# VHH binders against c4kar8: the designs that were tried, part 24

Target 1, 263 residues: c4kar8
Amino acid sequence: MAELSTPSPASPAPLDGGRGDELEKFTLRGARQILQLLQDLITHRGLITAHTGGGHSFMTAVLKVDEERGRVVLDPSPDPQANRRALAAPRLTCVTQLDGIRIQFPLVGLGEGQDKGRPALFAPLPAEMLRLQRREFYRLQVPLAHELSCLLKAEDLARKPVEVSARVIDIGAGGVAVVVPTGAAEFVIGGTLPACRLALPDGEPIELDLEVRNLNRQTQRNGTEQLRVGLRFAALPRAADTRIQRYIFKTERALNAKARGGL

## First folded at step 17 (VHH)

Design ga8
Fold by ESMFold2, look of step 19:
Structure ga8 (fold): chain B 263 residues (1-263), chain A 125 residues (1-125)
Amino acid sequence: as target 1 above (263 residues)
Amino acid sequence: EVQLVESGGGLVQPGGSLRLSCAASGFTFSEHDMAWYRQAPGKGRELVAGIDSGGYTSYADSVKGRFTISRDNAKNTLYLQMNSLRPEDTAVYYCAAQKSFEGVTYYGPSEYDYWGQGTLVTVSS
């Protein structure tokens, strides 16, 4: 029997809080909007991953919203240790997905109660909820067969211009991750790489400015050393954004069809 | 004008029994979740037992099996039968009411809307 393929959902891990300024435009703070979104989670029986810190999490759901008292009622874990961690945690970070939209919200001040004789948890309503469309957080893992590359206009150790052809390993609406041979160029976190060229399979390469966000040395299984460079799109023309989204959509659809065994 | 009036406290030997009552007025008793809380000197108020508008009960571990909460909606009265009393049960006992919401009871003391003045229970040889 063919494995049932589902859309690639957002990772259950919370989005990094240090990116708060980048996420502000996706943050809901209206009381009516928050109540409606919580009600939608109840209606669709959305499962929620509640992160208690220290790498611990548990599954829960919103059972009820008490608008008058300003409380959200949650399903406790069957694991008593998880419930103790939740009650002791200064903050829960709740992550879920509804209709392809990632939803993240904090809960503070958890308490115990009951719901028709069954144990329940509750908290004050969140003051904000993060609501991200899939395109805003999703990163496609690029198939090797596509041979996606990005020509980086960087600098060597002596600050002289050098061009490096880097293999793209993942791509999303906001940037790419690439790999280069160790020593191919000098990269500085926060540095800019102007006028780089991203080669997509359709059409001419896209000229774009990139910012270095992270650097990680990695060793492949064959022992080869390479540098993984995380790059943000600094300024992305509308047409370029459209082409990138089209590539991601087509590739993901093709990968999902292959995963279903050619259904 | 909401009132909760406790009665039935007193001095009891260890192992003895008492029955507390709480007479309620000024609100629709059947639409409220009721609880007994207690406060010993130097301690915060702690939940002893709760009973929601549908009759579901809950008990603190320290009193489970010894205390029984009940309500009579026709008489607007909450009860607590306390058996096998211990010196550790010595406290002022408070009746509390919380407006019911779809079968949910919130157990923090700050979640209760109405409180009685309390009745003293002293368990001492």
Scores: ipSAE 0.687, ipTM 0.873, lowest interface PAE 0.9, mean pLDDT 87
Fold by ESMFold2, fold request of step 21:
Structure ga8 (fold): chain B 263 residues (1-263), chain A 125 residues (1-125)
Amino acid sequence: as target 1 above (263 residues)
Amino acid sequence: EVQLVESGGGLVQPGGSLRLSCAASGFTFSEHDMAWYRQAPGKGRELVAGIDSGGYTSYADSVKGRFTISRDNAKNTLYLQMNSLRPEDTAVYYCAAQKSFEGVTYYGPSEYDYWGQGTLVTVSS
């Protein structure tokens, strides 16, 4: 029962900081962009989860933005302990969602003030804000029946060229994760795999340059060891991006239809 | 030329009362949020009380119920009535002004645009 008018809860957990380079292209640093996004949060009364560290957080909202002084004004928690933690924290990580857009930004240097006679918190404007549409953080788990594969042009331990046909286990706007047998090739985090070929069901394979982002060993149910390789798309052409997003959308809709409106 | 001039400080016994005044000139008083700060020997400046341009007041916990901040926009003057004084209230008291923004006041010494020279209050037997 997909009811579009039912509001989703705010996204309380920060996105993984270890993906900093992947998220940089979605980071707003322009003063005008930051001011407008904060104003949008005020206008839509966006509920914000402010993370203070140590597993603690509290709910807040942006009340006002003072452009001249460069300050953002926040609603304090009704819990005095949460406010004390926020004032003591070296950094708040603020997370929210507005109209399907995930927003995350840091605040440092929190202080106390008042707003029309009521207690308030404030901070300097953030120097950056992360702004992501769903497709920019979503990863589709690829059905086995699709037999989605990526031909990797890699090197063995002797630095000799090898080609490895790897099964794609998930795919998103920024990259794929694949599995290969342990020892099929040597992968180096930060290494580039040029002219790889991603096979999608519709049309010819896409030629892509890939960068190795992470490696994780796993054991199959039969005891065979595999390597999970996280790969980033380097310089993804617009036509390739369109094909990938179409595949994700079509596959997600097909999976939902088969489940007959599940969850 | 902006000027804030405090007066009314002096020596007073514990339990006594004192009224501080701050005469302002050189800026539009009614468009500013005003505050009293104090600085004890060897300490940083701390907020005592604030009053915004609309008359809303805030107080440090240590002075609530004992001190009353007020302003007279016609006379461009800020006041602090201090009752039930304690030795720990001993400090130089400063008048400070911050340009108003939509009913918001930012507390912290660095947030105030103008400062007076201070008036000494000594609470001692």
Scores: ipSAE 0.694, ipTM 0.842, lowest interface PAE 0.6, mean pLDDT 87
Fold by OpenDDE, look of step 17:
Structure ga8 (fold): chain B 263 residues (1-263), chain A 125 residues (1-125)
Amino acid sequence: as target 1 above (263 residues)
Amino acid sequence: EVQLVESGGGLVQPGGSLRLSCAASGFTFSEHDMAWYRQAPGKGRELVAGIDSGGYTSYADSVKGRFTISRDNAKNTLYLQMNSLRPEDTAVYYCAAQKSFEGVTYYGPSEYDYWGQGTLVTVSS
């Protein structure tokens, strides 16, 4: 009777070391962003898996955020042993999902407390929170009211330099889709548009290089033909990337809040 | 100036009782969670009992059923009634305060904003 060695559940493959740079794009480090995301977790009663190491984990939730003291309050495990492990752990890895987006953040320096006489755990606010969006697929549909625009530096059919103000219809970490009038410029897939300007609501336009990745002619309901241009960020300064990510985050949050009837 | 002044410590025989008091001044006592900590010779400071601004109490397992923490907000005073004292209760007892946050109390010496100078309790035959 051959004892079928039940294959040990494959350790979740280390998150494929996509270049440290790619993860950075999805990492929130701003205090306000972190606080907001934690508050969102509270509002949605998001269940969190807290990993204590050694293959151990327990379910928790963010109960409260103390901005003044810089503390996050967590629901303890009903298992005293899990709580002891958590308190002894040098670091907790918290994993959750919000609106289909995987969120991961570390907590360091756990302590014991109480919340209205009930046992509680607390930690300093996380220094960073990772929102794992499938980069390739996540495109925020830009609300019309935001009036995002991109000034494209292109060439016309005569190869004369032209500037085209294009409406941004969607934006992601990797690029934008814009709409331009048909015939406004000649676009070539794989071509680079240098020194374009992306206008965000939060400040001065961002200067960036764009690569044409897709061209799609669209006929509007009114019979007007428009050209949808998919553009990749060819060179994006870190500060610009941060601003874009912030915009996406804020807008997504606002849209989700509205969808839930909160606004 | 914020002050926490402990009193009531002294020498007591095993099985005896003491009542510690902590007079608070210089802050809004009713808006703070209060605690008693103790430090025995050669040991770290440990939580004995806590009482939040809402009146919820907590006790170390070693003192449960023997010690009672209470507060008088009108007098800005914290109390610790200690009964059935044991030699292992010998320590300097400290009063501590932290600003209340929505019914949350954070344990640990570093989480308290104010500390008293302490009062010595000696339990000896």
Scores: ipSAE 0.845, ipTM 0.931, lowest interface PAE 0.4, mean pLDDT 90
Fold by OpenDDE, fold request of step 21:
Structure ga8 (fold): chain B 263 residues (1-263), chain A 125 residues (1-125)
Amino acid sequence: as target 1 above (263 residues)
Amino acid sequence: EVQLVESGGGLVQPGGSLRLSCAASGFTFSEHDMAWYRQAPGKGRELVAGIDSGGYTSYADSVKGRFTISRDNAKNTLYLQMNSLRPEDTAVYYCAAQKSFEGVTYYGPSEYDYWGQGTLVTVSS
């Protein structure tokens, strides 16, 4: 009987340091906000995955919040070994979802207690909680084999209209990142690119307006300089949104299947 | 002034019994979770038994079935009945209190708000 080792949920990728400024916008540090969010987790009985390190995790829930003492009370694992690991861990990384929003927060200084005669865990209140709107933060890395492209309607340095075929490197519900040759067009952060065309593998290109959100110059291994352009969907029709979501879902499924050795 | 005063400690033979008392004053006893801790020579303080404001009890595995914690809210007194005492039970026993919160008790010495001075229990032949 081969113990199907449930694939350890991939350790949340270390929040890459370059996302620091964007992450700050979604990081709650206010005591009142943190308390409210924890209370919301209690109200909704949100299941929390607590990561103890070393690829180990257990399921828990917030049971109570003690504002006066500054403690959060957690449901222990039914596995005594998981609880021992949790108590020995210098830090827990808690991950949950509420109303489609990913919530992540650290707990430090885990202790044992009792709640009405039942074993409980507790920790000091988190100093920060990250609230990531899935729609804005999840970016699928587009496989090179898909050859996803976006026709950008931009202007050159002389403000002459130019069309640039850009490779899409990542895609999410809120936008795309593309790469263009340096000097192909002039991009202004906050500027709108109207009537662009996003080519998906499943049908006709989607016409959409894009807003320039970030610009990053990248030097490739071969010494070629490219411009990475982060673009937000300015006005996305519902039908287009559905197609994009379907593509993301299908692609993720395929990638996961390959990673499991099934294809 | 908050005070916890332990009594009932002393010398007892192995297999003997002892009853500890802790008299509480200066706070609302009925609104606090109470515990007994002990500290043996050269060791850290360890939880022996706890009783919350609702009457739920907890015991260390080493004393389970031998010790009984109880409280009398009318007398503001905590008790520890110790039966079948062993040499390993030799320690200073401390009474501790923490403010109750919705039936939650936090274990660990740092989680208790008030402590007694302790009473010595010696189990020796």
Scores: ipSAE 0.859, ipTM 0.940, lowest interface PAE 0.4, mean pLDDT 90

Design ga8
Fold by OpenDDE, look of step 19:
Structure ga8 (fold): chain B 263 residues (1-263), chain A 125 residues (1-125)
Amino acid sequence: as target 1 above (263 residues)
Amino acid sequence: EVQLVESGGGLVQPGGSLRLSCAASGFTFSEHDMAWYRQAPGKGRELVAGIDSGGYTSYADSVKGRFTISRDNAKNTLYLQMNSLRPEDTAVYYCAAQKSFEGVTYYGPSEYDYWGQGTLVTVSS
């Protein structure tokens, strides 16, 4: 009876930093966002693959977050050699998945500690965390020449209803990403923005409900801070879906034609 | 003012015993994890033993079975009983304190909030 060695699930290789510009949009640098994501990892008992370099890795988990000291506490490997490698490594690359989203973050300055009499590892809080939302849906980058806008019905910090005109930066079958001025409204991840209006070039705005899925603060080259909001279509009528798909298709064709030297 | 004052150091023969004390003041002793560090001449400061606010202890491998760390919260005092002393135990011994965090103690000199001035232990024939 040949014990079918179940192939150890291939530890997801760290994403090579080479596509730096494309990954920036998925990188969290806000202290609060980082803390929240680490807390989420704790809550969900997310297993983390920690890469120490040289093709070595071990399984760990975030045990605790010390906000006051700025420390993250990790579960050590049962393998003492793995722990030694981790402590000797100039950088630990942590890879995990939460709700189907790949999360990657570096830890530097790993140290040894104790948690209630048990060995523990710790590091300074990561300066950044990469959260790669598998866009289940192809997202078209809206050309700068196209002015897609979305009127967001949101609330301000005082919970007063506000309407914010947001520029659409990308669109897919599943949602839109928009940019808004910082402070224009308060957005809560998981919150629903009802009766928003998406303006497409081909006709009247589409009324739809949007769910906030992602928030990223971006600093423009000019120093202006903007908030990028990832929005999911919460309820999209079939007719609206058809219009969005048509727009995406038409725009992609035009972009491809232009890229081929057609204009 | 926060103070950690070490005492009990001195000259001892190999195989001898010493008991170090660290008197703490100026902070809530019972809410801090305590440790003994040592620094030998020309070497870095190294952890000897730690005791958290919950009473869990840890020891460096080099002193395990020979040294015992303890604390008296009523007296705000940390102790290190050192038995079977060896020449390689010769060092300045420092008391250190770290604010406790949910049963976690962070090792490393930079992780401690307060330090004593140290007491010299010399093990020589």
Scores: ipSAE 0.841, ipTM 0.933, lowest interface PAE 0.4, mean pLDDT 90
Fold by OpenDDE, fold request of step 21:
Structure ga8 (fold): chain B 263 residues (1-263), chain A 125 residues (1-125)
Amino acid sequence: as target 1 above (263 residues)
Amino acid sequence: EVQLVESGGGLVQPGGSLRLSCAASGFTFSEHDMAWYRQAPGKGRELVAGIDSGGYTSYADSVKGRFTISRDNAKNTLYLQMNSLRPEDTAVYYCAAQKSFEGVTYYGPSEYDYWGQGTLVTVSS
């Protein structure tokens, strides 16, 4: 009986340094964001594949997060050899999925501990967590109740400066889609709208430059014509990017909770 | 001031027994996980036994079945009963404390907040 050597799951290829700029947009580095994501993993009992190198891995889960000490507690493998490999590894690469989003994070400095009399593993909190969405630019459909808006600085047909308050219908790391009344302004694909203001629920509006990427005329159910404008973030400060990512994450979580029958 | 004071060390013959005590002061003893570590000459400091604030105990494989860790919260004292002592048990024994977190104890010298000065145990014929 030939022991079918289960193909050792290929160590996740080191994130090729060349895609580094694109991956940076999906990398969480904020302490609060990291803690929240780890807490979400606990809540959802997400199974984590922990890669120890050399093609070896084991299944684990986040059990607890100690914010004060800066520690994450993991469920050990039932295989003592896997635990020994994990402890000897200079780096553990953890991979999981939450709500269809791939999450990857490194753990360094793995140690042994105990949780209520049971063996446990622990590590310092990860410095970064990568959230990879299947689609290059996952766009969150903004709930109507959030009433996100973007003040667009545009020109009319006469090239007169106009300000248009546009409703944000979707948002992603790379940009927003907004709806404006037909004839409110003239938009040119490839054109830049400078010093626009994106209003998020969590604070002051974000000033940013937007590039028009797509124009689509839509007729509403009531027969009213609207213009959907796809906008790319042309220059987004890091702080603004963090706020946008936080909003997306929080909203997605809330929507998923609701979909699961959460009030 | 936080203090951990070990006592009970000494010279014992192989197969003998000792009881170590660690008197704790300056912190809430009942809210801390406690441990005994030892350091033999020329070796690193190693965990011997641990007891959390809930009373769960852990032992190194080398001392399992021979050593017993216990605590008296009313006396703020940690104990290590050592039976069937061996020459390889010769070391300076340290008591250590870490603040408890939801029943989790972190092993490793760097994870403990407070340390005693140690007491020497010599097992020699």
Scores: ipSAE 0.854, ipTM 0.938, lowest interface PAE 0.4, mean pLDDT 90
Fold by ESMFold2, look of step 17:
Structure ga8 (fold): chain B 263 residues (1-263), chain A 125 residues (1-125)
Amino acid sequence: as target 1 above (263 residues)
Amino acid sequence: EVQLVESGGGLVQPGGSLRLSCAASGFTFSEHDMAWYRQAPGKGRELVAGIDSGGYTSYADSVKGRFTISRDNAKNTLYLQMNSLRPEDTAVYYCAAQKSFEGVTYYGPSEYDYWGQGTLVTVSS
């Protein structure tokens, strides 16, 4: 793994699967909701990026939804090679946006068909669809100058309590990513770190429980190793959520103002 | 009791012609997309030609220009005119029906709701 803090980008790239548990509450699985959302894509003529794997994708659209047979009908690519990759792919990951809301869904079992004499692709209806507002998937890259930190209440190898001050490299509504020196503590994916403290520039640090979601070892240029730890907020209080969103909004606005005044 | 009954198969010399018919009953023929599939020995069923309820046709590349699919909704009958027959056209030919949905036809044997018993076409000399 190469990058320190790799938050999922906005549409059209798929969200990183490493955040799957935190996205579960935004996942639609009801047949009625899925049919309505697909119909909304048809009505708004939404353009969809269909990712076939291996870095390949093509543009498509939902042409029709056949509720009785349980099929979604898609516009094929004008590029025959893209269509062949789609038909051969074990899974298409479709990404689009509707009224500022990101929509992502898998399709499996693509087949060929026609729509009034024109070539078409089809698949069974997806079993789930992600429907996300920007705050639900966005991760702010924390400017180094802010020196945002999180005090982690963790354990060492002997299971003795240790406190680790970790630099926050990105922050979003659902969690943070931090870096610590390798060996500063033992982290277990799925493990809970209770009573950690997130230091935002305003007010008192926020006390919150964190769950370890991913770990990535990195080697710095000076040869030292550090560990990127992806942490999910567990049971985030409303007041804490509000402060985090305010920090994200203010920081993004400040960065945008700086970029626009760049000369 | 849905029924699709193929007829018109038989033995023909290379370069010859045959006309297959499929008589349909037990469903509303005009509301279905119809197709001919064939299965050669040792192979799976493959699409030969399709015709939807609106009259749009599709053909496998191997039969384009030689075969013509047609339908007569008044007689509930599907046809396949097969010209310039080749030994590789030897197969059991099946009539298939799929309920129409807004001009969409889904290809693939598993997508068809009704099948006939098939009629054997042998091209040999």
Scores: ipSAE 0.722, ipTM 0.882, lowest interface PAE 0.8, mean pLDDT 88
Fold by ESMFold2, fold request of step 21:
Structure ga8 (fold): chain B 263 residues (1-263), chain A 125 residues (1-125)
Amino acid sequence: as target 1 above (263 residues)
Amino acid sequence: EVQLVESGGGLVQPGGSLRLSCAASGFTFSEHDMAWYRQAPGKGRELVAGIDSGGYTSYADSVKGRFTISRDNAKNTLYLQMNSLRPEDTAVYYCAAQKSFEGVTYYGPSEYDYWGQGTLVTVSS
């Protein structure tokens, strides 16, 4: 019969701006660190997705770093429209991976130049670069067979306590995403849900404090509405973190083994 | 002290030609990328042509085939030969210099380290 498989590779889309305070601890701001990381991208010829906004992007690479002038030189797109969008954009968000490390950085003030007689793009060096180990950005798509759930201790519209058992659809080091029927509880972005319980297959449920980070309303095929709720782990104890990482690691290992040799 | 001094501007009929010169001093000319910019009344400065330290040239689309940029490193002089001039070429023409970096030139007025005072070119019947 059909087995669960690894999730498809995620597109190299920029990380959500609503996670800004959570990502600050992984943000490099030192000039030396930034220059070294850009040099690493040049040395390994890292392919970069440059996002111009509105769902548009183009592929590029860092060709050179001019430390004295403070400029990074980029490969232009072969598509003239992509280059025009990039030059018109107030901000270019560059995303790539190098040796399993996710790298993201903004470029502002993109300009045109030439590199040995060929068209080139350039910008001032970024003031910051996000550098994430795989554990710090990875979200495991939870296999349906695991039936992971999280008991949410929330409030209804009348501010009365209500408990909602929500199915967990993905899980990572920093949080979970769940689905609930619309109207099951009142959720407010920025709100805290204390003492929720995450049920993992191994052992007793984990008690977690959760913070609501995003909400997305969805209408199912039968007209029933549900709500996708993005939840951040607040004040996660080390023991709980260890159990979550163990679950992710074991599940990913099992899914990888099936993808390589099983059906 | 760095100086860039343009010459050769003037009044010319449409279809005519002019040759601009820019005499450079106070820096190592052969280590700089050179450019001609122009500024028409009421407009910003725009790139006309550039020539890097290695001799690679770039031209604005509006002047390709009509203008030729060149340099003489022995004389520390930049040139612009302008042929088939049109009234739309009327502008103050500026010589600009940018320190070279590994064959890269950064276009845009703010990227140039040194500027001349300009020479006026007027193309009218």
Scores: ipSAE 0.738, ipTM 0.881, lowest interface PAE 0.6, mean pLDDT 87

